Miniprotein binders against q96jn8r1131to1294. Designs and how they scored, part 160

Target 1, 164 residues: q96jn8r1131to1294
Amino acid sequence: TLEFLENHGKNILLSNGNRTATRVASYNQGIVVINQPLVPQLLVQVRIDFLNRQWTSSLVLGVITCAPERLNFPASACALKRAAWLLRGRGVFHNGLKICEKFGPNLDTCPEGTILGLRLDSSGGLHLHVNGVDQGVAVPDVPQPCHALVDLYGQCEQVTIVNP
Key: E = the ipSAE of ESMFold2; O = the ipSAE of OpenDDE; V2 = 0.75 times the mean of E and O plus 0.25 times the DockQ between their complexes.

## First folded at step 12 (miniprotein)

Design n24
Fold by ESMFold2-Fast, scan of step 12:
Structure n24 (fold): chain B 164 residues (1-164), chain A 89 residues (1-89)
Amino acid sequence: as target 1 above (164 residues)
Amino acid sequence: GPEEDLREALEFMELGRELLRKGDFLYALEYFELAVRDAEKAGNPEFLKRVVELLRRLAELAYENGFYSIAKEALKLAIEIEKEAQRLE
């Protein structure tokens, strides 16, 4: 069963059997990680439950290639550097660099109820799914093992894991 | 060493300025926090004062745009870092 790991950013509270993550303070320290590696064909999905428009920017999705169970998470996913490939706004980022422009929809403007998914294809390409629609390959040849990551940043204060 | 930390701090300040100009207030705040970290590691009160000026500008612009929580976060940090800069002098 897919759950968020008990190890998470310090502003996170887990509920609903560790399937719901809520950021309870500030705008950052909101990283959560799925409890099992993202293997080819596994579709991990989260629903945006609550947006607080006192903040700008919104959630970040991606993968990390370091072991997450005892990781001291930084304030935001961008600080993970070489260990992370991230989708933020319309960009794809790795190691502090924007490696792709204009991928998929703008994650900063997705409304409450949006379902966002991550999946590896058979060639190791990382796909983003939005409300069931495959946006294509955001990152080719993701190193293994990797884990799906959600950064409840800015406006996005709550997400819930949903089944495919 | 301190020279490398200050070079990185300057880079973070410039990235934060660009983000602030574009209205990306939270990522601007994050880069200014990274600049603070590096200026503190270098023990450089002048660089801390420069980041305080950027944080106050961020707070002003966020407030004018109705992002009161962001303005509050930026101003809180500016006040704390101004005290730190004064202590280091």
Scores: ipSAE 0.635, ipTM 0.819, lowest interface PAE 1.2, mean pLDDT 91

Design n25 (at its last look DockQ between E and O 0.81; V2 from the best seeds 0.00; counts 0 for: pae E 1.9 > 1.5)
Fold by ESMFold2, look of step 13:
Structure n25 (fold): chain B 164 residues (1-164), chain A 89 residues (1-89)
Amino acid sequence: as target 1 above (164 residues)
Amino acid sequence: GPEEDLREALEFMELGRELLRKGDFLYAIEYFELAVRDAEKAGNPEFLKRVVELLRRLAELAYEHGFYEIAKEALKLAIEIEKEAQRLE
């Protein structure tokens, strides 16, 4: 069963059998990680439940290749300088550096109810899904094992893992 | 080494300034924090003072645009970094 790991950002409260993550303070300290590594047949999906428009910017999606169970998370995913590939706004970032200016929709404008998905293809390519629609390969060859990561950043205050 | 740390700090600060020009207040703060992290490793209090100035300007602009919580967080961070800069002097 897909769940958020107990090791998470300090402003996160887990509920709903660890399938819902809520950021309960500030705009950061909201990193959560899915408890199982990605494999080609696994689609990890989260629904945006709550956005607070008082903040700017929104959630970050991505993968990390470091073992997440005992990792000391930074305040925000953008500070992951090692072993991270992130989708942020319209860009793709590797270890804090932009490697693609424009991929898929702008995550900062996704409304409440949007379902965002991550999966690996058979070649290790990382795909983004938006409301069930494959947006193509964001990152062509992600090392394995890797885990899906969500940073409940800025406007994004709650997400829930949903089944495909 | 310390020279590489300071070069990375400068790159992050310039990225933060670019984001601030675009009105991306929160990510500007994030890159300023990354710059401070590297500058602290290099032991450069003058660099930290430059980031403090940028954060105070960010807070002013965020307040003008109605982002009061962002302005508050930026000022809080500026105070913390200024204390660290004074400690390193």
Scores: ipSAE 0.469, ipTM 0.733, lowest interface PAE 1.9, mean pLDDT 91
Fold by OpenDDE base, look of step 13:
Structure n25 (fold): chain B 164 residues (1-164), chain A 89 residues (1-89)
Amino acid sequence: as target 1 above (164 residues)
Amino acid sequence: GPEEDLREALEFMELGRELLRKGDFLYAIEYFELAVRDAEKAGNPEFLKRVVELLRRLAELAYEHGFYEIAKEALKLAIEIEKEAQRLE
């Protein structure tokens, strides 16, 4: 069963069998990691449940290749400087550095109800899915094992893991 | 060492400044915080004061754009950093 790990950002409250993450304070400290590592043919999806327009920006999606159980989470995903590939806005980041300016839809403008997915293909390419539509390869070669990461940042205050 | 920490602090501050120019207020705050972290390691109160001024400017701009909570967070952080700078002097 796909769940968020108990090791998470300090402003996160887990519910619904750890399948729902809610950021209950401020605009940051909202990183969560999904328990099962990404493997080929596994599509991991989260739904944006609630957006708070008092803030700007929105959730960050990505993967980490370090052990998530031991990770001391920073206030935001942008501070992850190792073993991290992230999708933020329309950009792709690796270890804090932007490696692609424009990829897929702008995550900052996805409305409530949007379902976002991550999937590894057989060649190690990381795909982004939006409402079931494959947006293509965001990262061409991701080391395995890796875990899906969601940063409930800014406007994004709640997400839920959903089945394909 | 302190010199390396200050170099990293400068890099983060510049990233924050660029984001501020683009109106990306929250991430500007994030990078300013990272800059402060490294500057504190270096024991450089003058650098902290520079970040304080940037955060105050950010607060003003955020407020003008109607992002009152962001403005509040920026100002709160500015006050905290200013106190820290004074302690380091």
Scores: ipSAE 0.832, ipTM 0.916, lowest interface PAE 0.6, mean pLDDT 95
Fold by ESMFold2-Fast, scan of step 12:
Structure n25 (fold): chain B 164 residues (1-164), chain A 89 residues (1-89)
Amino acid sequence: as target 1 above (164 residues)
Amino acid sequence: GPEEDLREALEFMELGRELLRKGDFLYAIEYFELAVRDAEKAGNPEFLKRVVELLRRLAELAYEHGFYEIAKEALKLAIEIEKEAQRLE
């Protein structure tokens, strides 16, 4: 089954059989990673459970191609300078460099209850799904193996893995 | 060396200032932290004090807009950086 790895940002508490991640302090140190590689056709989905409007900005999600089980996570996903492809706000980022200015909806404004999904197509293209709707290819030719990552940043204090 | 670290610190500080102008408070704080890291490597307490002033301005703006937790985070960081600047002097 899909679960969040026990290796996570220091402000994360896992519950619900490691399927729910809660950031219990501050606005950062909230990176979590799915426990198995994102293989083609696997749709990994998380639901936004709780937004705290005392913060600005919100969750970041994407993939990393390094092994996550013993990785020392930085305070935020945007600080990952190697092997990371991230969706933040309206942008797509590779290793800290913005490679697309506008892709899909603004992740900073997705409400509670939104289901966000990541999927690789058969050509290695990374897709974002929003409430079941494929937004298209955010990143072509993602190297494998890769692992789905969620950064509970800013407003987003809780997410839960949901089955497709 | 120190000159390169200070140049990088200045670049991060300017990026943080631009993010602050846009109301992107949290990523502004992130870049101010990167600027502080590089200024500490350069051994430049005066630059640290410049970042402290920017964090105080950020805290004031965040407070005025109702982001009390952001204001609190910025002030906590400003206090820590001010102490470090004093140690380097």
Scores: ipSAE 0.789, ipTM 0.886, lowest interface PAE 0.6, mean pLDDT 92
ESMFold2 (binder alone), look of step 13: mean pLDDT 88; pTM 0.874

Design n26
Fold by ESMFold2-Fast, scan of step 12:
Structure n26 (fold): chain B 164 residues (1-164), chain A 89 residues (1-89)
Amino acid sequence: as target 1 above (164 residues)
Amino acid sequence: GPEEDLREALEFMELGRELLRKGDFLYAFEYFELAVRDAEKAGNPEFLKRVVELLRRLAELAYEHGFYEIAKEALKLAIEIEKEAQRLE
């Protein structure tokens, strides 16, 4: 079963059998990672449960290629650099660089109840799914193994893993 | 060394300033935190004071837009770094 790893950002509290992640302080230190590698065709989905509009910007979603079980997570996912491919706002980022200007919906404006999914296709392309709709390939040829990551940044203070 | 740290701090300050102009207050704040880190490594109180000015500007703009938690975070850091700059003088 899919769960968030118990190794996570320091502001995270896990509940609901490690399927719900809540950021309990500030705007950062909210990185969580799924407990198993993102293998081709596995769809990992999270629902946005709570947005705090006292902050700007919102969750970041993506993959990391380093082993997450003992990783000292930085304050935000963008500091992971070469190990991470991240979707933030409408951009796709790698190594501190925006590698795609406009992809999918603006993640900074997705409302509570939105279900966001990550999936690798058979060619290693990373797909974003929004409310069940495949947005296409955000990142081609993702190195493996890789792990699905959610950064509960800014407005997004709670997410829950949802199954089909 | 210190010269490289100050060059990097200046770059972070300018990136943060551009994000601040766009209203991206949290990412602006993060760049200002990186500038503080580099100015502290260089032991340069003048650069710390420059970042304090940017943090106060961020706090003012965030407050004006109703982002009180962001304003609070920026002011808290500005006060801390202003004290640090005074110690280094």
Scores: ipSAE 0.644, ipTM 0.819, lowest interface PAE 1.0, mean pLDDT 91

Design n27
Fold by ESMFold2-Fast, scan of step 12:
Structure n27 (fold): chain B 164 residues (1-164), chain A 89 residues (1-89)
Amino acid sequence: as target 1 above (164 residues)
Amino acid sequence: GPEEDLREALEFMELGRELLRKGDFLYALEYFELAVEDAEEAGNPEFLKRVVELLRRLAELAYEHGFYEIAKEALKLAIEIEKEAQRLE
């Protein structure tokens, strides 16, 4: 069963059997990680449950290749300087460096109810899925093992893991 | 060391300023916070005062656009940094 790890950003509260993550303060300190490695054929999906329009920008989604269970998370995923590939807005970032200008829809504008998914293909390519639609390869040749990460940043204050 | 920390702090401050011009308030705030962390390690009160000015500008612009929580966060940080700059003097 897919769950968020008990190791998470300090502003996160887990509920619903660790399948729902809520950011209860501020705009950051909202990183959560899926409890199982992202292996080929596994589709990890989260639904955006609540957006607070008092903030700008929204959730960040991606993978980390370090062990997450006792990792000391920074205030935001974008501050991860090692072992991180992130989708933020329309950009793809590796360890803080933008490696793709425009990929998929703008994550800063996805409405409540949007289902976002991450999947590795057989060649190690990281795919983003939006409402069931494969957006293509955001990152080729992701090192393994890797773990799916969601940063409840800015507007996005709640997400829930949903089954395919 | 302090020289490298100050150089990195200047880079973060300029990146935050550019993000502020684009209206990316939260990422601007994040980069100003990163600049402060590096500048505090360097012990440079003049640089901290420059970041305080940018944070107050961020707060004003965010408030004008109705982002009251962002304005509040920026002002809290500005007050903390202003106290730290005064302590270092």
Scores: ipSAE 0.672, ipTM 0.830, lowest interface PAE 0.8, mean pLDDT 90

Design n28 (at its last look DockQ between E and O 0.90; V2 from the best seeds 0.00; counts 0 for: pae E 4.0 > 1.5)
Fold by ESMFold2, look of step 13:
Structure n28 (fold): chain B 164 residues (1-164), chain A 89 residues (1-89)
Amino acid sequence: as target 1 above (164 residues)
Amino acid sequence: GPEEDLREALEFMELGRELLRKGDFMYALEYFELAVYDAEKAGNPEFLKRVVELLRRLAELAYEHGFYEIAKEALKLAIEIEKEAQRLE
């Protein structure tokens, strides 16, 4: 079963059988990783449970290709300089560099209840799903194995893993 | 070493300044915090004082726009860094 990995950002508390992550302090140090690598048959989905609109930026989604179990996470996903492909706002970032100005919806404006999904296609393309709707290929060829990552950044204070 | 740490700190500070100019208060705050981390490793009090000024400006702008949590965090960081800069002098 899909769970958040026990190794996570230091402001995260896990609950609900490690399927719910809550950021309990500050605006950052909220990185969580799904405990199984992505494979083409796997759709990893999280629901945005709680937002605090006193912050202006929101969650970051993406993948990492280094082994997450013992990784020392930075304060935010944007500081990952290796092995990271991230969706932030409307942009796509690789190792901290913006590689696409606009892809899919603006993650900073997704309301509570939004279900966000990540999956790989058979060619290693990373797809974003929003409320069950495939937004297309965000990243065309992600090295495998990779793990889905969520950064409970800014507005985003809680997410829960949900079934497709 | 200290030169590389300070070089990284300068890059983060410049990114934070540009983000602040664009009104991206959260990532401005984040990059200033990253800059401080590297500058403290380098032991450079003059750089820390520069970041204090930027954090105070960030706090003022965030407060004016109703982002009170951001303003509070920026001021908290500015106070902490000002103390560290004085210690290093």
Scores: ipSAE 0.242, ipTM 0.638, lowest interface PAE 4.0, mean pLDDT 89
Fold by OpenDDE base, look of step 13:
Structure n28 (fold): chain B 164 residues (1-164), chain A 89 residues (1-89)
Amino acid sequence: as target 1 above (164 residues)
Amino acid sequence: GPEEDLREALEFMELGRELLRKGDFMYALEYFELAVYDAEKAGNPEFLKRVVELLRRLAELAYEHGFYEIAKEALKLAIEIEKEAQRLE
């Protein structure tokens, strides 16, 4: 069963059998990691449940290749400087550095109800899915094992893991 | 060590400044906060004062653009960091 790990950002409250993450304070400290590592043919999806428009920007999606159970999470995914590939806005980031300016839809403007997915293909390429549509390869060669990461940042205050 | 922390703090501050120029107030605020964290580790009150000024500018610009909660958070942080800088002197 796909769930968020108990090791998470300080402002996160887990519910619904740890399938729902809610940021209950401020605009940051909202990183969560999904328990099962990404493997080929596994599509991991989260739904944006609630956006608070008092803030700007929105959630960050990505993967980490370090052990998530022992990770001391920073306040924001942008501070991950090791073993991290992230999708923020329309950009792709590796260890804090932007490696692609424009990829897929702008995550900062995805409305409530949007379902975002991550999937590894057989060649190690990381795909982004938006409402079931494959947006292509965001990262061509991701080390395995890796875990899906969601940063509930800015407007994004709640997400839920959903089945394909 | 302190020198490495200060170097990282400078990097975060510059990233924040660039984002502030682009009007990306949220991540500007975030990078300033990261800069503060590293500068505090380095025990450098002069650097903290520099970030305080940027945070105040961020608050003003955010407010002018209607991002009142962002402005509030930036100002709150500026006040807290200013107090910390004074304690380190």
Scores: ipSAE 0.469, ipTM 0.769, lowest interface PAE 1.2, mean pLDDT 94
Fold by ESMFold2-Fast, scan of step 12:
Structure n28 (fold): chain B 164 residues (1-164), chain A 89 residues (1-89)
Amino acid sequence: as target 1 above (164 residues)
Amino acid sequence: GPEEDLREALEFMELGRELLRKGDFMYALEYFELAVYDAEKAGNPEFLKRVVELLRRLAELAYEHGFYEIAKEALKLAIEIEKEAQRLE
């Protein structure tokens, strides 16, 4: 069964059998990683539980290619640079730089209850799913092994892993 | 090396400035934090001072737009980075 790793950002508290992640302070230090590699056709899903609207941007999700079990997580996912491919707002980012202008819905405006999913296809393409709807390939040829990452940044203070 | 770190810091500062111009306060803050990391790694107090100026401007604009927590966090970071720049001098 899917769980968040015990190694996570400093402001995270895990609960519900490590299936719920809550950011308990500030706006950052909220990175969590799924406990097993994202293998082709595995659909990893999280539900947005709570949004704090004193902040303007919201959660980031994507994949990292470095081993997460003992990683010293930075303040935000973009600081992972070359190791990370991230969906942030409406963009796709790698090495802190935008590699796609407009992909899927704006993640900064997804309401509470939204279910966001990540899946690799058989060709190594990373897909975003929103409320069960495949948005298409955000990143082609993702290096393996990789791990699904959620950054509870800004507005998003809580997510819970949801089974398909 | 330091030259590469400073080139990346400049790119992040410019990206942050553009995001700030568009009113994307938290993404601007994130890029300024990325620039801080690179400037610290290069040991360059002048680049840290440039980021401090950008963070103070971000705090002003965020406050004017009613995003008081963002303004508070940006100012808090600016103060800490200014102290670090002074230590490196």
Scores: ipSAE 0.717, ipTM 0.853, lowest interface PAE 1.0, mean pLDDT 92
ESMFold2 (binder alone), look of step 13: mean pLDDT 87; pTM 0.860

Design n29
Fold by ESMFold2-Fast, scan of step 12:
Structure n29 (fold): chain B 164 residues (1-164), chain A 89 residues (1-89)
Amino acid sequence: as target 1 above (164 residues)
Amino acid sequence: GPEEDLREALLFMELGRDLLRKGDFLYALEYFELAVRDAEKAGNPEFLKRVVELLRRLAELAYEHGFYEIAKEALKLAIEIEKEAQRLE
């Protein structure tokens, strides 16, 4: 079964059998990682449960290619200095550098109830799914193994893993 | 050394300033926090005071736009940095 790892940002509280992540303080320190590698055709999905509009910006999601069990997470995913491919707002980022200006919907404006998915295709392309709709390849040729990451940043204070 | 730390602090401060102009308040706050870390390592209270002024500006803009929690976070950091600058003096 898919769960969030016990190694997570310090403001995270896991519940619901480690399938729900809640950020209980501030706007950052909210990184969570799925407990198994993102292998081709595995669709990992999270639902946005709660948005706090007192903050700006919202969740970031993507993959990391380093081992997450012992990783000392930075305050936000965008501060990861290597081995990270991230979707933030409408942008695609690799190790802090924007590699695509407009991809998919603006993640800063997705409402509560939105289901966001990550899937690796058989060619190593990373796909974003929004409410069941494949947005296409955000990142080609992601190195393996890689791990799905969600940063409960800013407005996004709670997500829950949902099955396809 | 201190010169390298201060150069990095200046770069983070300018990145934060650019993010603040664009309305990316939370990312601006993060870069100011990184600038503080490096400036404290360099032992430069004058630079810390410059970051405090930017944090006060961030708090003012956030408050004006109705982001009271962001204004509160910026103010908390500004208070901590002012105390640290005084310790270094």
Scores: ipSAE 0.561, ipTM 0.791, lowest interface PAE 1.6, mean pLDDT 90

Design n30
Fold by ESMFold2-Fast, scan of step 12:
Structure n30 (fold): chain B 164 residues (1-164), chain A 89 residues (1-89)
Amino acid sequence: as target 1 above (164 residues)
Amino acid sequence: GPEEDLREALEFLELAREMLRKGDFMYALEYFELAVRDAEKAGNPEFLKRVVELLRRLAELAYEHGFYEIAKEALKLAIEIEKEAQRLE
């Protein structure tokens, strides 16, 4: 069963059998990681449960290729200095640098109830799914093993893992 | 070393200014935090004071747009950084 790892950002509380993550303070320190590697064909999905409109930006999704169990997470995913590929707003980022300006919908505007998914295809391409719809390849040739990451940044204060 | 940290801080400061100009308040705040992290490692109190002024500007703009929590976080960071700059002197 998919769960969030107990190692997470300091503002996170896990509940619902570690399947729900809530950011309980501020706008950052909200990184969570799925408890098993993102292997090809595995679709990892989270639902946006609660948005706080006092903040202007929202959640970040992506993958990291370092071992997450003992990682000292930075305040936000943007600050990761390890091998990280992130979807933020409409951009695709690698190690903090924007590598694509316009991919998929704007993650800063997805409403409560949106289901966001990450999947590797058989060629190692990272796909974003939005409400069951494949947005295409955001990042080709992701190194393996890699781990799915969600940063409950800004507006997004709660997410829950959901099954297809 | 300190020279590398200050160079990195300057790069993050430029990104923060760009985000602030575009109205991306939270990304601006994030880049200011990264600039401060690296400037503190470099031990440069004058750079930190410059960031404090920009954080106060961010807080004013966020407040004008009704983003009171962002304004609050920017001011909290500005106060913390002002104290750190004083300590480094």
Scores: ipSAE 0.571, ipTM 0.772, lowest interface PAE 1.2, mean pLDDT 90

Design n31
Fold by ESMFold2-Fast, scan of step 12:
Structure n31 (fold): chain B 164 residues (1-164), chain A 89 residues (1-89)
Amino acid sequence: as target 1 above (164 residues)
Amino acid sequence: GPEEDLREALEFMELGRELLRKGDFLYALEYFELAVRDAEKAGNPELLKRVVELLRRLAELAYEHGFYEIAKEALKLAIEIEKEAQRLE
């Protein structure tokens, strides 16, 4: 079954059988990673449970291509550099660069209850799903193996893994 | 070396300034923290004082927009870094 890894950002508390992640302090140190590699056609989904409007910006979603089980996570996902492809706001980022200007809805404005999904297609393209709707290919040819990553940054203080 | 740390600190400061201008308060704060790290490694109290000014500006803007927790985080960091800059002098 899908769970968040026990290795995570220092401000994270896991509950609900490691299917719920809560950031319990500050605005950062909130990276969590799914325990299984993202294989073609596997849809990994998380629901936004709680938004704290005292912060700006919100969760970041993406994939990481280095081994996550022993990784010393940085304060935010953007610091992962070449190992990560990230969706933040409406942008797609890799290695500190915005590689796509406008993709999908603005993640900084998704309300509580939104279900966000990540899936690889058969050609290695990374897809974002929002409330069950495929937004298309955000990143072509993602290196494998890779793992789904959520950064509970800023406003987003809690997410829960949900099954289709 | 110190020259490389100084260059990196200045780059992080400028990125933070750009993010602050765009209203990306939390990422601006993150980049200012990176600038502090590199300025400390370079042993440069002048640069630390410049980052303190940017943190106080960030706190002011965040407060004006009703982001009190961000203002609080920025001010806490500014106070700690100001003390560190004074120690290095």
Scores: ipSAE 0.583, ipTM 0.789, lowest interface PAE 1.4, mean pLDDT 90

Design n33
Fold by ESMFold2-Fast, scan of step 12:
Structure n33 (fold): chain B 164 residues (1-164), chain A 89 residues (1-89)
Amino acid sequence: as target 1 above (164 residues)
Amino acid sequence: GPEEDLREALEFMELGRELLRKGDFMYALDYFELAVRDAEKAGNPEFLKRVVELLRRLAELAYEHGFYEIAKEALKLAIEIEKEAQRLE
């Protein structure tokens, strides 16, 4: 039931029933958003399918609290100045500002086959899951409704939605 | 207006320069693209030439580290900006 929205970055092609996203050009313009709000206890997972090591940084994961269906996406998720909480490398970012220096594993070094998940707990805490393991609360008190976002940035050229 | 666009362009350029010093080539490239967009709106060829110099340095560093695709992206942007700066002169 979970799919990527048809509104996405211009370098994205969707396939596999909108469950696979491929970035077909450059290193950016690769933002995709899940088609349902991230409601408490819903675990949204994506698998890293393909990494291109000619790029230095890799995918960004997070949530936005604005409606995504007609949003004009910037070239990269880190350019979002409003309503965005993002995990990049080892950092946690809110509207472009780093709010945590080190959380979870380094997302720039996760290999192909890694499954990354996002979940809200009942208190509104945003959790990162890596290969089925809860890394803890990356962001407390995320406003609702919010939407799971993946930026196929740099090395990460393909992801697929996977079931828990 | 042009003054606001140029101020924003300078802020993006300085952020990109800091990211380049840290070795964050791709984020540096993103911010140089944003700086160019705003500087083109302001119609300032001198500022565009400053960004070209930074992009050529980014390309050199990326190439030396074996990141040929990043070097290629930086050089493509540098060539486009150089043409625009020439047009504005």
Scores: ipSAE 0.595, ipTM 0.805, lowest interface PAE 1.5, mean pLDDT 90

Design n34
Fold by ESMFold2-Fast, scan of step 12:
Structure n34 (fold): chain B 164 residues (1-164), chain A 89 residues (1-89)
Amino acid sequence: as target 1 above (164 residues)
Amino acid sequence: GPEEDLREALEFMEYGRELLRKGDFLYALEFFELAVRDAEKAGNPEFLKRVVELLRRLAELAYEHGFYEIAKEALKLAIEIEKEAQRLE
């Protein structure tokens, strides 16, 4: 029942029952959001299906606390100011600021087939899962409601929602 | 107002320049585009021309590193912004 919302970045094409997102142009305008709020214990997972090495940098994962159904998405997730907590490269970002230096693996170097997951724990801590392995708490006390976000940026041109 | 927009544009341009120095081509391109939008709002063609020069430098560096699609995107934006600067004159 998990799907990407029909409101998404302009370069996205949804397929596979809105469970696969493909960026069909350029390197940006590739934000997608999961159709349900990220509630405690819900594990949302996406698989990296296709990487284009003509680009630098890669996908960004995170949460947004604004209503996504009618949101005018910016070109990339890093422009989502106070409403977003983002995992990019090796860092954790909020409101344009790097709030953690090195968290988990470098998302810019994850290969095709990598499964990336987001989960809230019972205390509202945001966890990153990589190939089933919990990386720990990236962001404590995420405001709720929040929604899982994937920015198909740069190299990452396709992802698919994967059930645990 | 225009002074605030130009101040923010300068901050975006300088941050983009730092990202370019570090080899972060795509985020450098994003911040140059943000600088352009604020500078357009301020109506400053001289500042737009400065960003065009940085976009051309970004394209050269991306091309040298084999990132031909990034070089293409940077040049495409540079051409559009150069036309905008000429329109404002």
Scores: ipSAE 0.691, ipTM 0.834, lowest interface PAE 0.8, mean pLDDT 91

